# Designs tried in a protein design chat: VH-VL binders against q9nrl2r1430to1533. Part 266

Target 1, 104 residues: q9nrl2r1430to1533
Amino acid sequence: GGVHELSAFEQLVVELVRHDDSWPFLKLVSKIQVPDYYDIIKKPIALNIIREKVNKCEYKLASEFIDDIELMFSNCFEYNPRNTSEAKAGTRLQAFFHIQAQKL
Below, E stands for the ipSAE of ESMFold2; O stands for the ipSAE of OpenDDE; V2 stands for 0.75 times the mean of E and O plus 0.25 times the DockQ between their complexes.

## First folded at step 14 (VH-VL; framework fv_nezutatug)

Design a51 (at its last look DockQ between E and O 0.06; V2 from the best seeds 0.00; counts 0 for: pae E 15.8 > 2, placed apart)
Fold by OpenDDE, look of step 14:
Structure a51 (fold): chain C 104 residues (1-104), chain A 121 residues (1-121), chain B 107 residues (1-107)
Amino acid sequence: as target 1 above (104 residues)
Amino acid sequence: QVQLQESGPGLVKPSQTLSLTCTVSGGSIDYGYYWHWIRQHPGKGLEWIGSIYYSGRTDYNPSLKSLVTISADTSKNQFSLKLSSVTAADTAVYYCARGPYTSDKYYMDVWGQGTTVTVSS
Amino acid sequence: DIQMTQSPSSVSASVGDRVTITCKASQSISSYVAWYQQKPGKAPEPLIYAASYLYSGVPSRFSGSGSGTDFTLTISSLQPEDFATYYCQQANSFPLTFGQGTKLEIK
């Protein structure tokens, strides 16, 4: 078989993961590290989960993909105060995402 | 607090389809959790059957994959198990359970009380 | 598939005793191991996750250790309510698998 071209969703996830501000979002938050996280955040999500969904072709519409990305940022801002490194990283990454999402 | 309760027929004939439902209360299945089915044959250990993530993604035990279907109904806050072509080997207590999907990976933190299913002619 | 070999299959002990149960994985699973307690006619209840962290509400006499392939559950001083069957589970990857179980009986 030949090499398949990356979909627009796959490419965008790759770009998000490679971004310098992706570190809060690469994996789901550890309950060990943040014991109260899942008491607050009810729909946890991260880039590795989104990547898996993309790879399994679970997104039929761009809006579904965008919704998950926005949920990821929403969770970050819900849990983290504005002055935290996580929130600041999230703000920058979200801005980047919004620019890239215009291509979808 | 979240609670899980299994329901379904306690007796199934060989070659028929076993159908069970897990009803979740005190929390929504539309949260970032895995929802698991586990069974225990009489006097034996625990066997993982399969799981469904809140997004609808499923994972199955390879030994049962061709016979198992797990689905979820968010409107009823339930998820279900179907096991086709049952035999006496499928006689067991069936448990549903909840588990997180985090960097700490896949353990079960809340269990139903279990329901006994006997396969007999 | 990852196999979990649990030992011993059964152990008799007295109240106040120190008890150790071992679980060996067929391949490295980092620290992704959970332990459960099951009493007769009841569902399993979580004890330990991530090899060494106590689930909320579990008494401190329970502890877990290990990394890679060898894992241990320890009860430092047995209480009457601790006599039950214990299971390890690898939480590293699907398919999820359990140890055979260890029945802890009163001597």
Scores: ipSAE 0.047, ipTM 0.711, lowest interface PAE 4.6, mean pLDDT 93
Fold by ESMFold2, look of step 14:
Structure a51 (fold): chain C 104 residues (1-104), chain A 121 residues (1-121), chain B 107 residues (1-107)
Amino acid sequence: as target 1 above (104 residues)
Amino acid sequence: QVQLQESGPGLVKPSQTLSLTCTVSGGSIDYGYYWHWIRQHPGKGLEWIGSIYYSGRTDYNPSLKSLVTISADTSKNQFSLKLSSVTAADTAVYYCARGPYTSDKYYMDVWGQGTTVTVSS
Amino acid sequence: DIQMTQSPSSVSASVGDRVTITCKASQSISSYVAWYQQKPGKAPEPLIYAASYLYSGVPSRFSGSGSGTDFTLTISSLQPEDFATYYCQQANSFPLTFGQGTKLEIK
């Protein structure tokens, strides 16, 4: 939406990228290295893509931005069993996101 | 039990690309493990080169980052190392290794036997 | 980068001796240290993870301890097969780093 909202999205994305547990989410999962990923995950998304969408003002509503971030976590939990390092990182980053998103 | 075996040319000329393959047997490249390349220069200690996770995520030693590529081929149950623009400094024994990832830490619980690579004209 | 400083660089000892090898991390890494044994001409083999937990099949004469920045590997009574080089590794974060090694030699 407005200028304040877009600035808040950028600030939140920067905080997510800087978080120690962002490493599974920085770029899309490689189809070459993980061929079955895209058989399971139909709507892939990653922080670099979300950040580019913020930079290009592609989010018109806060809910659209929040939905992409939550999709990112949902994909992680769908593909990765609970005990994996990716799922654990996702859990911690999602908790951090929920804290930061309350400021919106 | 799980076994790792390195393979590839033992001699590589300067400026060429070093290519090594690690074949995994008795198990699969799967979600629960990181897969590592480590090298040991003659008479010296161990140097971590990089790692790959089943998702395709890679982490590289910053000193090698622009020169190294690690990839996996799950259909062959293999992961590979490519190191470009090699010099004599890349002469070493190269090891592949595996470590559990579900513990949230990067231990190396299975090692290959190593393969000697010499970079020489 | 977390540097692992290992000492001593070498130890001369006899069968039956008690040997302690130390490893110091440049930053706190909690208990996230591994130890490896490398016999001449062979690949490293895992001994210990998480500072103090022995891998299956590792003899009970091996023990590990420490937390934060200071870690030790102890062999309570050396056997002939224990003469090797020992490496610590920080397992906390990338880039993964090893100590420079401690060569344990027979007197």
Scores: ipSAE 0.000, ipTM 0.556, lowest interface PAE 15.8, mean pLDDT 87
ESMFold2 (binder alone), look of step 14: mean pLDDT 92; pTM 0.947

Design a52 (at its last look DockQ between E and O 0.86; V2 from the best seeds 0.00; counts 0 for: pae E 2.5 > 2)
Fold by OpenDDE, look of step 14:
Structure a52 (fold): chain C 104 residues (1-104), chain A 121 residues (1-121), chain B 107 residues (1-107)
Amino acid sequence: as target 1 above (104 residues)
Amino acid sequence: QVQLQESGPGLVKPSQTLSLTCTVSGGSIDYGYYWHWIRQHPGKGLEWIGSIHYSGRTDYNPSLKSLVTISADTSKNQFSLKLSSVTAADTAVYYCARGPYTSDHYYMDVWGQGTTVTVSS
Amino acid sequence: DIQMTQSPSSVSASVGDRVTITCKASQSISSYVAWYQQKPGKAPEPLIYAASYLYSGVPSRFSGSGSGTDFTLTISSLQPEDFATYYCQQANSFPLTFGQGTKLEIK
């Protein structure tokens, strides 16, 4: 399509991706690198998937978009112990998201 | 807009088991949230009972842990509270609530309207 | 367990007044504090999370501050609809605990 103003969802995804703590969330976890991940996490999701859903206008409500983002963080905290770099990054990114989500 | 609704008997006899259900609408419980039970004795403050995540993880108030069971039913989009061996001290308004699932920051952003449970013979 | 000591237990004020409610945690909890407003016969409603951030829809006359052990909720200019009971909550660790509440009454 043509050039248009980003929706609130698109803009927030861009901000999340650009955040320094987004690295654990940019794409789905590799089953090769983390063999047991998908035995534990039953609803995998990542920012690239959420971005695609936004681009395809799959979110009709802000709550649906927020749900997927929270699922993403939930997966991180479910799999990663609190003292891991992933969990720490997730904690900071989630805090950022919670602030931004109030604008939706 | 997610909504929570408590349901269950408003009257329970002493020594029986209090059983409540929270029905969630406008959202699924098998997403990344904590689901909480909180109660409020008449004229008193708020007391956290316990929480559940759809993965099965539960956290309980130590003062009630031996008597409390929280469960979730994703097929019905509900989560439940069971409190055994109730006494008059368990008379309260019981709330279910939702909050983010985090590693270190647990607050409630959506509440049910509450249901009154009276323990009386 | 982390205790939240809330003060005052009750306060009488007039419309237009500045009101401050405080909560003291028994140990440092960073900024992990939430505030709730409860009106008679109603469920608590969230006001503030992470000590100082307002939920969407909460009037800007409400504000929260603090870090560590000392936290405050401030209403800069009291409105008629603000008379209610307010609760702080530590959100840092289990068991989750609330302050005993502050009943804000009309003078």
Scores: ipSAE 0.898, ipTM 0.950, lowest interface PAE 0.5, mean pLDDT 96
Fold by ESMFold2, look of step 14:
Structure a52 (fold): chain C 104 residues (1-104), chain A 121 residues (1-121), chain B 107 residues (1-107)
Amino acid sequence: as target 1 above (104 residues)
Amino acid sequence: QVQLQESGPGLVKPSQTLSLTCTVSGGSIDYGYYWHWIRQHPGKGLEWIGSIHYSGRTDYNPSLKSLVTISADTSKNQFSLKLSSVTAADTAVYYCARGPYTSDHYYMDVWGQGTTVTVSS
Amino acid sequence: DIQMTQSPSSVSASVGDRVTITCKASQSISSYVAWYQQKPGKAPEPLIYAASYLYSGVPSRFSGSGSGTDFTLTISSLQPEDFATYYCQQANSFPLTFGQGTKLEIK
């Protein structure tokens, strides 16, 4: 996309990273620390990877960018039981994302 | 940009299995969305049937008991509804829809066009 | 199951009118309400999520409010394209349930 849209993707990713509830999403889950994660989650993704894809202009459409962020949250909710701190953080960050995504 | 299109037979006989497919274009079903089936009876409005995530998680309306199966085929970018032992009460317009996958609350942000299914002898 | 009761069942109104549609939940659903617009012969279209947030492209004359059990959809100045049926939906718990609809007709 255009320079304006790429700036909007970067701005949104920066706001997600700065959010207090970003901690489960900053980088990929460690296979060593969580051995079964990759048996359950087939399409892992994290904010650092999404930010790199923005920097490399890999998103052609806003929907592709949004889809990767929704996948990130979906992985969190699939792996983590609903009362865990990870799932609660995901719920709050996703709500924040849905508000900010109106800027796209 | 994402579009959903329902397909399947418009006429089904009582006691048979209703089988519908939703084809997704402009997006992928193995991304972080919940995929829904909703139907609309004349005079009774909208009824949620059930939902599926591409990982295999499903949720079904208890009012349909164990008559409903929803499945996904990521290779075809489709998800499907089977409703067994249909009666005239299952005559409706059937919609597929999607919304963000969340921990415990679900909205529908994209809808298909709908397909009319009549259950009649 | 959470029942969603809409009122009125129908409204007859003129272009330029302000219209308020209400939706009552049988138990508290926090702010987990969505609103949809359905025109004749067409699929529902999303208007509002989480009681008060407009989807992209929804005109600003639409607004939503409420929490707990009482929710409203307001159209501040009706336009010809707003004559449709409106549904609320609770998103708080399964089974997901809809109000019975409010038909907004030309007077």
Scores: ipSAE 0.490, ipTM 0.878, lowest interface PAE 2.5, mean pLDDT 91
ESMFold2 (binder alone), look of step 14: mean pLDDT 91; pTM 0.941

Design a53 (at its last look DockQ between E and O 0.87; V2 from the best seeds 0.00; counts 0 for: pae E 2.5 > 2)
Fold by ESMFold2, look of step 14:
Structure a53 (fold): chain C 104 residues (1-104), chain A 121 residues (1-121), chain B 107 residues (1-107)
Amino acid sequence: as target 1 above (104 residues)
Amino acid sequence: QVQLQESGPGLVKPSQTLSLTCTVSGGSIDYGYYWHWIRQHPGKGLEWIGSISYSGRTDYNPSLKSLVTISADTSKNQFSLKLSSVTAADTAVYYCARGPYTSDHYYMDVWGQGTTVTVSS
Amino acid sequence: DIQMTQSPSSVSASVGDRVTITCKASQSISSYVAWYQQKPGKAPEPLIYAASYLYSGVPSRFSGSGSGTDFTLTISSLQPEDFATYYCQQANSFPLTFGQGTKLEIK
């Protein structure tokens, strides 16, 4: 975990947030707007939470960071049918992430 | 680094149930991945047996569907394979593997070392 | 089920040779092909995902190409450690299926 590794996590999170398909993932899903979400998703997570964990140095290994990002996508695919705009955005952003994660 | 290790008996008698366990270290099985079982007969190719998702959803090779059960134990960070009514044709090296949970593409990015299972009387 | 047909089944080559292995899917699978290297007595090792992307640590002499039904793995200059069996895998849908393998032997 040197300053180089922490900078790489922040850079990748910024790239994900800037991506056009990040809109379903910026913040946790609202229980008011989506009442059954938390009945289905056991471990909710979003980009703002991951970014906060990076800023607090909570990731000790790159694998821990990657696991949280993958969980974010898998929650999307678990909750959303494949033909939804959320699932399609998730598919495109995950593909982008897999390419960028090779830099870690 | 995530690591996968298969364990179970190396010798199983015909008609018995083959039971294998994959122990995951360096990661958690309830994070968003697919967890696979694959086998390989000596001198032959690879055959996908089935998978379990982090949420417990299973998918099985249709050729084995009524004979196979895959389950997970999150408290032990393990997932398991049971294959019933084995014959000599089930003699193989058995691998567990991991891949990202996706909507439409399934790569296996981490493999266990494999465990040899012989079905013999 | 999507069948994956590899060719050739085996190839004999010398260090420094360029080697090409092909894989054909029975249906279009977009770019959802993975390639694995397996040395004797070892587990398969991931080489390539999404037809053309190398996993971290894979030597740059490996490359992949193709889309739809036809896919190619190329080793641009064969090294002694590359003698192994190579498998393609369709990653598009369950049941996941593998090619029958291509054994690459030293000449």
Scores: ipSAE 0.391, ipTM 0.842, lowest interface PAE 2.5, mean pLDDT 91
Fold by OpenDDE, look of step 14:
Structure a53 (fold): chain C 104 residues (1-104), chain A 121 residues (1-121), chain B 107 residues (1-107)
Amino acid sequence: as target 1 above (104 residues)
Amino acid sequence: QVQLQESGPGLVKPSQTLSLTCTVSGGSIDYGYYWHWIRQHPGKGLEWIGSISYSGRTDYNPSLKSLVTISADTSKNQFSLKLSSVTAADTAVYYCARGPYTSDHYYMDVWGQGTTVTVSS
Amino acid sequence: DIQMTQSPSSVSASVGDRVTITCKASQSISSYVAWYQQKPGKAPEPLIYAASYLYSGVPSRFSGSGSGTDFTLTISSLQPEDFATYYCQQANSFPLTFGQGTKLEIK
């Protein structure tokens, strides 16, 4: 596409992806590496999927975008115990997101 | 934006079961949130009753646990509260609320308008 | 259970005044405190989360501070619409608990 100013959703996704704690969320969890993941998590999602939805203008409301991001974090906390690196990263990234989401 | 609305009978007789429903609009209850029930006795403060997560896990106030059941119906985008064996002490405004699903903290960022329930013979 | 002791229970103030409300937790709860505003006949509305972060739309005259066991809500310059009852809440663990509330009345 052409050069344009990023939407608020696009900008926030970029910021989330670039965050140091984004590594658990960049793409869907591998079923090979985590065989039981999809037995527990029924609505998997990741930042690359959310970015694609933003690019396709699938979010009509900010609440829809926020819902997907919160789903992403909730999946992390649902599967990963609190003391895991994934959960700790998620906690920090979610805190960052909650601050940024106030601007939407 | 997401909105919550409580519904149910405003009058319940003692020893009966209080049943309330929270209808969620502008968002789905099967997304990553906690769904809470809170009540407020007349002229008093706020009391947390219990919560249900998007995954169906429930947490209850220990003082009410034996009497409380919270459930969710994703097909109707609702979650419900049942409080058995009510007494006059259960007369209150009942609120449903939403909060983010987190690893270690629990806030209510969206509230319903509340519904008054009176327990009287 | 974690008890939240809120003070004062009531306070009278005038428009333009600086108002401070305190909440003390019975044990350390890090920064996991929320503040709510409730007007008569209305549902509570969230003001602050994580002790010091304002929700969208909350005027900047509101601020929160504290960590561990002692927390404070401050209104720097009271406005007419700020007269209400305020509640703190610990968000650290279940069961969730609230302070008993502070009724802010016009002097």
Scores: ipSAE 0.821, ipTM 0.932, lowest interface PAE 0.6, mean pLDDT 96
ESMFold2 (binder alone), look of step 14: mean pLDDT 92; pTM 0.945

Design a54 (at its last look DockQ between E and O 0.79; V2 from the best seeds 0.00; counts 0 for: pae E 6.3 > 2)
Fold by ESMFold2, look of step 14:
Structure a54 (fold): chain C 104 residues (1-104), chain A 121 residues (1-121), chain B 107 residues (1-107)
Amino acid sequence: as target 1 above (104 residues)
Amino acid sequence: QVQLQESGPGLVKPSQTLSLTCTVSGGSIDYGYGWHWIRQHPGKGLEWIGSIYYSGRTDYNPSLKSLVTISADTSKNQFSLKLSSVTAADTAVYYCARGPYTSDHYYMDVWGQGTTVTVSS
Amino acid sequence: DIQMTQSPSSVSASVGDRVTITCKASQSISSYVAWYQQKPGKAPEPLIYAASYLYSGVPSRFSGSGSGTDFTLTISSLQPEDFATYYCQQANSFPLTFGQGTKLEIK
């Protein structure tokens, strides 16, 4: 919703992007680098896409924004086994997100 | 504001199949979350039964695996539990729950109200 | 399976008291512990995740700590609405398992 919520969404996305564990989530996964990704992941999303949606005021409720962030993490965990660097980064960034989401 | 509500018969005869449905409102069954069944035996602690994910993957408690089936109907925004060959030991309060999807590190952030199921002797 | 052992099984306490409940895992689970509050006739309510982080809306008198095998839930000053049963849950590996509960009763 309101203008203050959209500013809070932007602030949270900036905090996620700046986090050291954001590297798997900054941009959509490359099909060239990961050929089978889009066979497995049906709703791809990344921080740059979420940031664009914030800029375009596409989130009307905090729950919509939170759901896109959780989708991003679930894609990571669906594609990547637990012991991979991507899954470990996702776990740490998700924990950080849950703390920061108290502001919403 | 996601809400979960269990529904189904409160009484089931031994050897029959227990069928419960969880209806999700204020949100959708979609990627991002795991969807769980947990039960609480009379005067005892909680037992995780199993989980389903939007991808269709299921995980079951090994102690119940041959008896339990969890399914989802995303068009109705529901997920369901079937437990076959019930006995008096299956008398419990049954909860549905949700938590963020992870690689087997699950916290339950939303719970249903619970529904009591009694298996007659 | 990872066993979660809570102690004590029950506590009798007064409004304003400080209460500590412990939960011990049968093997190391890092910080993958959640705590839940259950009032009579109600579903469990989430309190804490990842050993020490409060869910939004949980009063700050609740706190959690620990890592490895030993975890605590502390209520710094009991309120009337805190008399309930408390459960820990390990989230480290399947099957997910819960402690047997600690009943907190009015003295």
Scores: ipSAE 0.046, ipTM 0.743, lowest interface PAE 6.3, mean pLDDT 89
Fold by OpenDDE, look of step 14:
Structure a54 (fold): chain C 104 residues (1-104), chain A 121 residues (1-121), chain B 107 residues (1-107)
Amino acid sequence: as target 1 above (104 residues)
Amino acid sequence: QVQLQESGPGLVKPSQTLSLTCTVSGGSIDYGYGWHWIRQHPGKGLEWIGSIYYSGRTDYNPSLKSLVTISADTSKNQFSLKLSSVTAADTAVYYCARGPYTSDHYYMDVWGQGTTVTVSS
Amino acid sequence: DIQMTQSPSSVSASVGDRVTITCKASQSISSYVAWYQQKPGKAPEPLIYAASYLYSGVPSRFSGSGSGTDFTLTISSLQPEDFATYYCQQANSFPLTFGQGTKLEIK
């Protein structure tokens, strides 16, 4: 049911936030710190935004939740070269997510 | 749930251009996925043709690069394949597929049902 | 290009049998291997990603293992619906490449 799905999404977001590799994803990228970020990334998203959407019950399907998480990772890989700390963290966190998402 | 459906002419004459479209439903091609074309010659294995990503970036199989163009139309939630100068060797079932966007590895987690294209005079 | 050498090309087995399919990469690809199942007249369906993780809905009798260059797909106890062709795929570098396939037939 919807309540169980909400709980599952909440739990997964908590696990993602607590992960050691979550640091690039906790909040939206600062335009001050990264002036060109929003010139490149047109659909910015972060774990705090996703968590808010979960809390507001905006995800009716698991696929919608997964789509936003994947968007978050794809933004990271689109902006950050493969060998950056951000991309490496993203790779590990995404792998973790893919495993956990199989339970949804 | 996301679904993919291939469409286009099932018969193409030699030297002409093969054109296929993949229509995506239940999800947006603007989101962070890779969108792939794969083909399978009758009785043979799978061959990756190319991919397009939500950024518009494309990757092509070098063996087909000079002949292949992949594009996307976000307004229609579609992405397309064009293969020029076709021969009998291009007769195959053509699949579109989706996979996660990653920095170092790509899988296909959702496939269309495939569409048969025969190259014949 | 990275070559994926899959073996055997075909195998005959009976329901309940243990079946193992192997895939060798021409160079090390870490764990970046996927496995697909294809039934006649149907599109491939994903079984395994990252060498050893099952997609949701895939029966637990399927398992994948390996890293580097040597990878295996194992069906612990073959079921009637498992007779199909299986493909490995390296996902580590472009062009993406598949194994030749293994046709699993009923004995």
Scores: ipSAE 0.845, ipTM 0.937, lowest interface PAE 0.6, mean pLDDT 95
ESMFold2 (binder alone), look of step 14: mean pLDDT 91; pTM 0.941

